VH-VL binders against Uncharacterized protein C28H8.2. Designs and how they scored, part 20

Target 1, 141 residues: Uncharacterized protein C28H8.2, of Caenorhabditis elegans (q09243)
Amino acid sequence: ANFISDPRSMFPKMVRTKNAFHFLQYFMGTFRRMFRNKTEMIEHFNYYDDQVKGTDCHIQEELDFARFKSYFDRYTRTHYNPEIRIIFAIMTKDSSHMTVEFHVTSQSWFGFEDHFHMIIRAVNDENVGWGVRYLSMAFNC
Below, E stands for the ipSAE of ESMFold2; O stands for the ipSAE of OpenDDE; V2 stands for 0.75 times the mean of E and O plus 0.25 times the DockQ between their complexes.

## First folded at step 10 (VH-VL; framework fv_bepranemab)

Design r1 (from q1 with heavy chain F29L, light chain E30L; at its last look DockQ between E and O 0.71; V2 from the best seeds 0.00; counts 0 for: pae E 2.7 > 2)
Fold by OpenDDE, look of step 10:
Structure r1 (fold): chain C 141 residues (1-141), chain A 119 residues (1-119), chain B 112 residues (1-112)
Amino acid sequence: as target 1 above (141 residues)
Amino acid sequence: EVQLQESGPGLVKPSETLSLTCTVSGFSLSGYYIAWIRQPPGKGLEWMGTISHSGSTNYNTAVQSRVTISVDTSKNQFSLKLSSVTAADTAVYYCARSPWYDILTFDYWGQGTMVTVSS
Amino acid sequence: DIVMTQTPLSLSVTPGQPASISCRSSQSLLHSDGKTYLYWYLQKPGQSPQLLIYEVSKRFSGVPDRFSGSGSGTDFTLKISRVEAEDVGVYYCMQGIHLPLTFGQGTKLEIK
């Protein structure tokens, strides 16, 4: 099913004056903090619960963000030291939409290293700025 | 359907090596960890070790010197080897799955296989 | 190693009545991330263990709401509000804050 959300209600800390690159840097920074401060995800993404969809390559259904966040939180809780690399970033000509794929390497507290791909789709509101509409993870996929 | 099944000799002689296989199906290996947990007759549970998709392992220090856990992704099989066994190693051996998002949660278990150490 | 101690080791309950199992850890299971890594498993007769509760009070999928977990620090409790015949088995608590993962001795629940 197609998902529609009001960008003005998404990621209110971002402003229109920040370009896509700054958004990505901020996102990556926030993502890293989630591995250090386990409450960061709640602080930064709680308002996305009714606005963001997610997928897991090992789950054959689309997830609401509440469920996806539950998995994500549990993962970040048991992992640390993420290395994040941008695989690709594609933006529409009108700068209204952006799709980015990350490769993330992280270490579990068992001491071994894992990796996953993350894809985000962001929307740029002319007044508020960028916000994530879609987020997916593919663990070791 | 998610399935884990342990297999191997039910009888091992003292000082020999116990060798078991866990065959899994119904899920992608890359999304899960596999742990070996054993239970002596009438006793509790003991975690032996956990292996990741990449083959990285973490062992219980109590058995680390004798235990080897490995994976054959082409066969969807995980193996447990325990060397220099004694009567104390007599137990039901389980393999269990943990999802990628929670390495501490054993959400699915095999039926277990009984291994008796006896001469 | 963290030692997990359950009480009682055996419990006989009349169907429909409540049951309570205690689990104590030799050290706090509260992690710096604010979560407490205490788990409950049930091993029914002749079966493998199955997950009931994770992180003290979160019910695993498919677990009836008559099961509840509570506690903090080093003291934890599993409660069954109305025991049913299908609840017979051995209950284990497990800690996951430090390796090696360790389990309690188990509590055998029987029906009167």
Scores: ipSAE 0.590, ipTM 0.864, lowest interface PAE 0.7, mean pLDDT 89
Fold by ESMFold2, look of step 10:
Structure r1 (fold): chain C 141 residues (1-141), chain A 119 residues (1-119), chain B 112 residues (1-112)
Amino acid sequence: as target 1 above (141 residues)
Amino acid sequence: EVQLQESGPGLVKPSETLSLTCTVSGFSLSGYYIAWIRQPPGKGLEWMGTISHSGSTNYNTAVQSRVTISVDTSKNQFSLKLSSVTAADTAVYYCARSPWYDILTFDYWGQGTMVTVSS
Amino acid sequence: DIVMTQTPLSLSVTPGQPASISCRSSQSLLHSDGKTYLYWYLQKPGQSPQLLIYEVSKRFSGVPDRFSGSGSGTDFTLKISRVEAEDVGVYYCMQGIHLPLTFGQGTKLEIK
């Protein structure tokens, strides 16, 4: 694995990968594990740039990293048994940008099966590797 | 603007079925859950059950044999039916919303509707 | 069912003075995921409840910073650093760790 320290990460002591396949494996793996505890949640958020922006179809304002972290922190504490799979992944010819759509399912505290789509745009930084720059969430929309 | 509005009869006779409606606006149903919570006069709050936008429900075991919560998405309406009522069911009934990202926080409540069970 | 017990049941406070409300649960509200499922609501006179605090200490949007929550395990506290007239009402704690969701019996805060 090709990991380097990321001074632009919200968690500068953790490292990222320049390998696209490893990035997707680690992103999905840490996504599942963040449902277990806060330490694993910090590991997942390492893949998000501090400049990350994005949207949610139920929230009209643009979202930043702090807001995404808050939503996922709350979501993962009322849901369990996550599954995440790739719907599509598209990468630029020079392997510098990637767009990936995931389908996520989980079971809620009330016993309801919930699902949503998550679209990320990631950039392969020359010095630090892949990081999420944009995130779009589509909970039942 | 997010709004929830309960409506229904103020008086119900013992042994009959209490039927209430919660009409909602200002948000997409698909991103939220609706709970029914009641408050007997001078008493605290009691969670009765929660429903998803798809109609899946979870009920308080204390009332589960008598309660039915349902949704009509075409009318933006949620309903509560409570059968075989007694004086113990006299309360203010609220509907409350929780978001997809935190289903245990009730962020918006209706104004409540008083239901009295009396002969 | 988890029993939530609040003390005191009523509290009279001079404006500008602090207030403290205790909530105890019959079992731990700390889940193995590391989260504690304790929430606070305020019901002002003639109004429906409103969310104040989630996850023990996190203020809901628009809640003034004079409100703070603390505690762990089975013992929790809501504090108001300087009570204002608009803070009058009944305060409820709620647990969300096990169904059914249960509330405390309430603490009525009044201005003296």
Scores: ipSAE 0.461, ipTM 0.793, lowest interface PAE 2.7, mean pLDDT 87
ESMFold2 (binder alone), look of step 10: mean pLDDT 91; pTM 0.923

Design r2 (from q1 with heavy chain H53R; at its last look DockQ between E and O 0.57; V2 from the best seeds 0.00; counts 0 for: pae E 5.1 > 2)
Fold by OpenDDE, look of step 10:
Structure r2 (fold): chain C 141 residues (1-141), chain A 119 residues (1-119), chain B 112 residues (1-112)
Amino acid sequence: as target 1 above (141 residues)
Amino acid sequence: EVQLQESGPGLVKPSETLSLTCTVSGFSFSGYYIAWIRQPPGKGLEWMGTISRSGSTNYNTAVQSRVTISVDTSKNQFSLKLSSVTAADTAVYYCARSPWYDILTFDYWGQGTMVTVSS
Amino acid sequence: DIVMTQTPLSLSVTPGQPASISCRSSQSLEHSDGKTYLYWYLQKPGQSPQLLIYEVSKRFSGVPDRFSGSGSGTDFTLKISRVEAEDVGVYYCMQGIHLPLTFGQGTKLEIK
């Protein structure tokens, strides 16, 4: 089942006048904390829309939000120390939309290193602030 | 359909190197881990090691000094090499898949290939 | 290494009757994240092992609801509410909290 939500009702209010960079820092921070705190993960995922895709190097698979959340929950439980590198960040002229690609390196409990690319698309509401609308993930590419 | 298939010599002489290949199909292995697990006749299961698409490996310390797991992405194949084999290495060898979100879960297994160590 | 001990090693069950298999670990399988990393596999005769339960009580896709897992710490149980002929095989528990991954000895389930 797809998770339908309005980011404006769930995402913490961020002042529009704040630089989009602050949103990225917040997102990255919460993302990092998901690897340490399940509660933090739950809070973070509540801010997403239902547009989530799991991708591989050669195959793209659309995942419903609930399934992705479950998968990522299991992933973050078995991994730690995510290193996040921004590949690119593009924002519309009116600062209403932003697309960011991350490269993430993480290690399992046993030191097994993994990496993936993550693309998020965020929208900026003038009253509520930024929220993640779309997320895709390509593992070990 | 998700498939894993082990292949290689069914007979290996003592002190030689056991070499097996796991060929995967029906999925992109880049989002998965591949593990090698063996089962001596009439015995239980032993995890040997796991590898990612990137080639990172994690081995059972019991066999670490003799085991090499590798990947050939161009052929969708994973390899197991076990050096200096003895009769104790006689077993059915399985390759198994773990999803990217849970490296501890083996959700699909190959049919296994029997390897006998004998002179 | 974490030692996994199953009991019994074999059991014979009348079709339609329940079955219970115990698995004990030499140390707790509970992680600081609050999850417990105990898995159950079934190896049917002449086949490869197949996943039944992950994280103590979560059924894998396609696994009938007559299978259930429970337990905590070092004591775990797999239950089959009503055994069917297709349930014959060897059941293994596995821990995933510390390397190396280790399995129980296996429990052979047969039909009377």
Scores: ipSAE 0.232, ipTM 0.780, lowest interface PAE 1.3, mean pLDDT 84
Fold by ESMFold2, look of step 10:
Structure r2 (fold): chain C 141 residues (1-141), chain A 119 residues (1-119), chain B 112 residues (1-112)
Amino acid sequence: as target 1 above (141 residues)
Amino acid sequence: EVQLQESGPGLVKPSETLSLTCTVSGFSFSGYYIAWIRQPPGKGLEWMGTISRSGSTNYNTAVQSRVTISVDTSKNQFSLKLSSVTAADTAVYYCARSPWYDILTFDYWGQGTMVTVSS
Amino acid sequence: DIVMTQTPLSLSVTPGQPASISCRSSQSLEHSDGKTYLYWYLQKPGQSPQLLIYEVSKRFSGVPDRFSGSGSGTDFTLKISRVEAEDVGVYYCMQGIHLPLTFGQGTKLEIK
């Protein structure tokens, strides 16, 4: 689904989907495509809330949106041939929260293979739909 | 605190194998790349090779036939072996790390260990 | 192999004065992915190298803003707006666009 900014949105991002299946398909699709160019990278980040928090077990401090964007900007410019698949997904009874674990593989610029797990916690906002609120990068921790 | 520490012999005889160890602490080494970089006395820096989290390696072509870089996950250690050494291999040897999101930013280096190749 | 050539090889500066170090590569360090693979390191006397600047102009954490990097293609510059005693050492540029990774020969900065 195509999303556009709503002038009245409390989130500065485009209106998202409220369908969980569509969210996961579009999230994974835009994740793979963000390695292609800046336009598609911007579209992937539209699924992250500005207040997103998270961790990377190789970095001691808690990360915010600006730091995640910076790390993904650097990652996508040093890696290619991405694959992402769902390991598990669970949703609350009221369909308002979802936790998803992905396995990600890619290759670095010099052909090194890279793989890790990524865990997201997403919230289905009543005005804008599903968005990522929490992100954890978990590999060999 | 992030720390890398090189260790190994100070003196190695010509034609033998130089063996060095980089012991890491203060970070999960599984999320980083480790490079070996050497500096001959009074000269500049030479990248020898880099090992990925999974054990894959890329080596400088100048030493590729003689160098092996490996990882021992049970000991938090990375190793460099350089076979058939000559006086030209006399140098300070450093290990350095780079983060998973940018393989080319060597953000922390060990103190270095001097190795002299001589009879 | 990409050859990295630094000038000058030695620089003597009065404290508080600016310094400028040039690094030229034998091939362009600009890639179609939008990145330029040029890095600067400082090796202070008796110490291991430390990262100053990545991707031409981005300062590493804790690096003072008196350090700045610029350039494109094959021609790059590191500037120190006001040299301090702690800035003495050897400065190296490094390219990362092709293997093997290669460094310049170094520029030694000293205080007069």
Scores: ipSAE 0.110, ipTM 0.674, lowest interface PAE 5.1, mean pLDDT 84
ESMFold2 (binder alone), look of step 10: mean pLDDT 90; pTM 0.924

Design r3 (from q1 with heavy chain S28T S56R; at its last look DockQ between E and O 0.76; V2 from the best seeds 0.45)
Fold by ESMFold2, look of step 10:
Structure r3 (fold): chain C 141 residues (1-141), chain A 119 residues (1-119), chain B 112 residues (1-112)
Amino acid sequence: as target 1 above (141 residues)
Amino acid sequence: EVQLQESGPGLVKPSETLSLTCTVSGFTFSGYYIAWIRQPPGKGLEWMGTISHSGRTNYNTAVQSRVTISVDTSKNQFSLKLSSVTAADTAVYYCARSPWYDILTFDYWGQGTMVTVSS
Amino acid sequence: DIVMTQTPLSLSVTPGQPASISCRSSQSLEHSDGKTYLYWYLQKPGQSPQLLIYEVSKRFSGVPDRFSGSGSGTDFTLKISRVEAEDVGVYYCMQGIHLPLTFGQGTKLEIK
């Protein structure tokens, strides 16, 4: 058997966009909505590449897609009233990569305000559009 | 190595204040909440309260008039004070942490310290 | 406060046999957003409690797959498909939907 893995299998079934502003709008919109129910979380994670990697300053090991999804599933269970804002967004001249920093705030179940910075690196694939390839989180660090 | 360790006097007289310390190491506690949970002999677990690394607190209403939880970031220490103790406050006292990504779970606990309230 | 009631209070199980522990809450543990706030802890003899299950049925890291959780509303169950000697201890359910956080009274599991 000589089959070639379909590159689209690295992404959820959602059709992505090649428009950078639409990507950011949808990324932030679905981010806020995932706090409302678990179905919306699936929609948000459709913008992440299956091979996404990243870090958090409180977690020693490199994080992957499954771990990010697990952590956000647990975080959104115990936090509410999210706000997400762009701090900066930088795109390469060839429009193939962007780096975006977000500031995220929410209220915890205990009534405390929690916040973190989230830095993504996204790649614009010619076939499927923008997807998050790298994610760094900085919760109070 | 993630470690939490409770310390304090094992015996406290009725009507006095119980004072305990939780010393933490092996993690950056700024990303965690610390809870105090006690277990009276032969009984179950009772959540007493939770503190953020910045000193914000939420207490169990059953004890909130008598309990104070605090943090000293320079010493990597969390403290529990319980005033006006009675024999009913005799228990093993635990400190436990909950991570930023799931603040309602306690993933690491101290070994516990037994406190007896007796004349 | 939400009262958490566990049954049985003690359980003796022959090694290799299944065990089942029930936890009932005085109020629904389901939030309107569809999430359920039930957790299970095990306290082995002479040890501190350890997390087994979060969100009703999700096993914590390192927990063997012979442990499973289920339930909805006010009725929840922890099952051990084949009890081993290392499973001895006291099992506690906990609710997190409303403060104060409250635990069940515990179920002591022993080997017979």
Scores: ipSAE 0.574, ipTM 0.808, lowest interface PAE 1.6, mean pLDDT 87
Fold by OpenDDE, look of step 10:
Structure r3 (fold): chain C 141 residues (1-141), chain A 119 residues (1-119), chain B 112 residues (1-112)
Amino acid sequence: as target 1 above (141 residues)
Amino acid sequence: EVQLQESGPGLVKPSETLSLTCTVSGFTFSGYYIAWIRQPPGKGLEWMGTISHSGRTNYNTAVQSRVTISVDTSKNQFSLKLSSVTAADTAVYYCARSPWYDILTFDYWGQGTMVTVSS
Amino acid sequence: DIVMTQTPLSLSVTPGQPASISCRSSQSLEHSDGKTYLYWYLQKPGQSPQLLIYEVSKRFSGVPDRFSGSGSGTDFTLKISRVEAEDVGVYYCMQGIHLPLTFGQGTKLEIK
């Protein structure tokens, strides 16, 4: 997995004053909005396009963000009512890094209930705030 | 390699139950939906129903009363049962896969199996 | 049910020439999310259907750029810029806005 990226390039689009908790709230809020507001979804992914990498539990190869974005874009259009639960959140002592795992339950427009785990790794820049560097999904795993 | 293969009797008598199996390989079924789609000879395509990894189903209302789709995770198999068949049920039957990120995209199809309803 | 109507039902095209297939739906295929749920499939002779286009204009993986989809609302078109022998088969449009999923009658493309 390629985690070697400088998240500072994406930080200008973030709020500098947000702490880890507010960042998580922002992330979760944006995640929910992706299922309702296509425009906001596009903006969110545009923010991360050049920094975020991801994986899928059913795809052995690492996903580039463009592919992941395409998959997730299609998923959010075909699924509704996401329920997000934090499984764990771990932050380094110096508050420079954070790893969070979410469990998400959603319904397809067929009415089927699906679930997946999402892991994000975020980096905190003292001057520009938090940003996601890594994102992965494990769908129905 | 992703594979789906339909199997079952090619001949069924009227009023009996058509029973087919779709055997999948080359992918984890939990990340996909499976649909059954049929095609009468020289005719178009008809969606019969879709099943999720958990065994939840959604059927075409046109056949809902006669159709049962199920999954056997231990065998990587999906089943289609169609009761009270008539000549109108003569068709090639396909199973098709849809990925978790797009339930409407049938990205892989079986070769199809012909089922003839005749006495 | 949403009725999908294709025209023409058959067409014969000289290799290298363009082809166009129309698909009309009995109601709009536009969703509130801004997407339109119209799909195109090709069934080559003796084969199972295969996906060509999803959401009106997005080419599926491996589909040549000779294929393009367009349209909105209830009127859609599949175009082949330069028809090749491998393009022979029956083309189907499909709607995914409401259950049950429904297909057009199919358009048979042959080579002259």
Scores: ipSAE 0.126, ipTM 0.758, lowest interface PAE 1.7, mean pLDDT 84
ESMFold2 (binder alone), look of step 10: mean pLDDT 91; pTM 0.935

Design r4 (from q1 with light chain K35Y; at its last look DockQ between E and O 0.63; V2 from the best seeds 0.00; counts 0 for: pae E 2.7 > 2)
Fold by OpenDDE, look of step 10:
Structure r4 (fold): chain C 141 residues (1-141), chain A 119 residues (1-119), chain B 112 residues (1-112)
Amino acid sequence: as target 1 above (141 residues)
Amino acid sequence: EVQLQESGPGLVKPSETLSLTCTVSGFSFSGYYIAWIRQPPGKGLEWMGTISHSGSTNYNTAVQSRVTISVDTSKNQFSLKLSSVTAADTAVYYCARSPWYDILTFDYWGQGTMVTVSS
Amino acid sequence: DIVMTQTPLSLSVTPGQPASISCRSSQSLEHSDGYTYLYWYLQKPGQSPQLLIYEVSKRFSGVPDRFSGSGSGTDFTLKISRVEAEDVGVYYCMQGIHLPLTFGQGTKLEIK
């Protein structure tokens, strides 16, 4: 994965002038909205380009951005009530990078409970602020 | 290669229990849902129920009182049991897969197994 | 239960000519999420059903572009721009907005 990114290409819908904690809160908020509003995923993923990767322990090959976006979009449309838990959050000493792993539990509209892990890599630019540059997930692994 | 294969007795007596097995290969069950769908001869399709990787189930209310769908993760097998069968239960029975990202989509189907209810 | 009604129940088409199948639902298949949960399946002779279209108009992987789906609310259409011999079979629409999942009666497509 490439963690070097152009600050100008950072996720534009995120508030940039926040500390790491507020950034994570905002991100989780937007993530939850993806499950509620369904359209949020479409809007947000347009800015992630090829740095969005999907890993699925049930699929032999890595998911490209387009495929990952499609799968996750469909997943969020058919799942509800996500519970998001931070597994770990690691920040570099200079606060320029942060890696966070989430565990997400949700219910399909059939009432089935599913879960997946999501890992994000965020970059902090002193002028632009925090933005997600890498995102991956692993479903029911 | 993704494969689903139904198996079981092709003949069941009235009032007995129909028992079928769906054996899957080429994919992990934990990433998918499995549905049972049947088709009477010359008729359309009827969704019977869907089971998740955790064993949770949803059934068609039309057969809910008689149907049980289960999973054996150690064998990669799913089971359908339909009790108190009548001639109306004569059909080809399919198991079908739905991906984790779309429970409503049956992307792969077994070849189906014919079950005849007759004395 | 949502009733799915297909028309016609059978049609015969000359190879290379277009075909159109209608599917009507007893209630709207549009969800509050803005998507419509209508699916099309094809069951070729002696085979199991196979997925053609999901969510009204999205082709499943490997499905030729001569197949297209359209519609909204309660009225949906599957179109084949140029029917080929391999397209022979029974087509089913299915709704997924409310349990139980329900299918149309099926439309049998034959070649003249």
Scores: ipSAE 0.614, ipTM 0.868, lowest interface PAE 0.7, mean pLDDT 88
Fold by ESMFold2, look of step 10:
Structure r4 (fold): chain C 141 residues (1-141), chain A 119 residues (1-119), chain B 112 residues (1-112)
Amino acid sequence: as target 1 above (141 residues)
Amino acid sequence: EVQLQESGPGLVKPSETLSLTCTVSGFSFSGYYIAWIRQPPGKGLEWMGTISHSGSTNYNTAVQSRVTISVDTSKNQFSLKLSSVTAADTAVYYCARSPWYDILTFDYWGQGTMVTVSS
Amino acid sequence: DIVMTQTPLSLSVTPGQPASISCRSSQSLEHSDGYTYLYWYLQKPGQSPQLLIYEVSKRFSGVPDRFSGSGSGTDFTLKISRVEAEDVGVYYCMQGIHLPLTFGQGTKLEIK
């Protein structure tokens, strides 16, 4: 009903959900909130499978969970005012896999505007729910 | 291989403009920022300013009235100009790169170029 | 501007022995976002500076585990548990909590 008014500093902790809309809502919400406090980053990475793999257009090696967490940990402490929006989302007919592209903007510590795209591939595990299995980053490329 | 290389005249007269270039290779501009950092003899390192791949700049307020940092992407070059120099501007000048994921760390530095301000 | 003060300004260490370098800032480097903005760099003889430690205690890629950082507030320490010949050079701390970014004056480490 009303999207304008909400409590501050109160974000429900989410382990995982099997609902695709809730997954996207919480993924984007926790993504934004991890910029405000490093404790919130732990909650965002609860949506990533421990075996997550991926790439970045500036880093030639395949990235794993530890590398993604390290990069986002460093990024969020030098950027602020994040915005994230969906460019596209596609799901398999059985609702077991999802591919989503996001556009992200933020402001750097130096006051510069940064832009990048993220593409995630998420899997809806029957026991644990939606989790990110693959992540591709395209920072200004 | 990531490389940064500073170049410019080693001697500049007082009141003139110091002009340096940083030639880069082995990485694309779009994922990185370039800082100019100097070290006067016997003193610590001083951050002068940082430029984004798109040409946006932020300068140390101590030098902001005299410093201009720019980029020429067609030449893979970043430039520093410092106007109205005095002997206090004698220093080794470095360019350094910081990555998109941590702009407060300088992961690659050029070799540095010594600039002496003297008549 | 935040003043960064290092002690000692130089030290000589027998290979295999520990070394400790202190860095003190003129104000807290702890930000309300939960991060502490303290970094360490090493400049080996004839080389450019290289990053060793970020966020007080996190080692940069390829940095040996004999290097460790610690501290909070305004007081920070870099330790080398067993100094090797390749560790000689000048060590700098840097703060990033407020612009302009500022560095300590350096600590020269020599082998005796």
Scores: ipSAE 0.466, ipTM 0.771, lowest interface PAE 2.7, mean pLDDT 86
ESMFold2 (binder alone), look of step 10: mean pLDDT 91; pTM 0.937

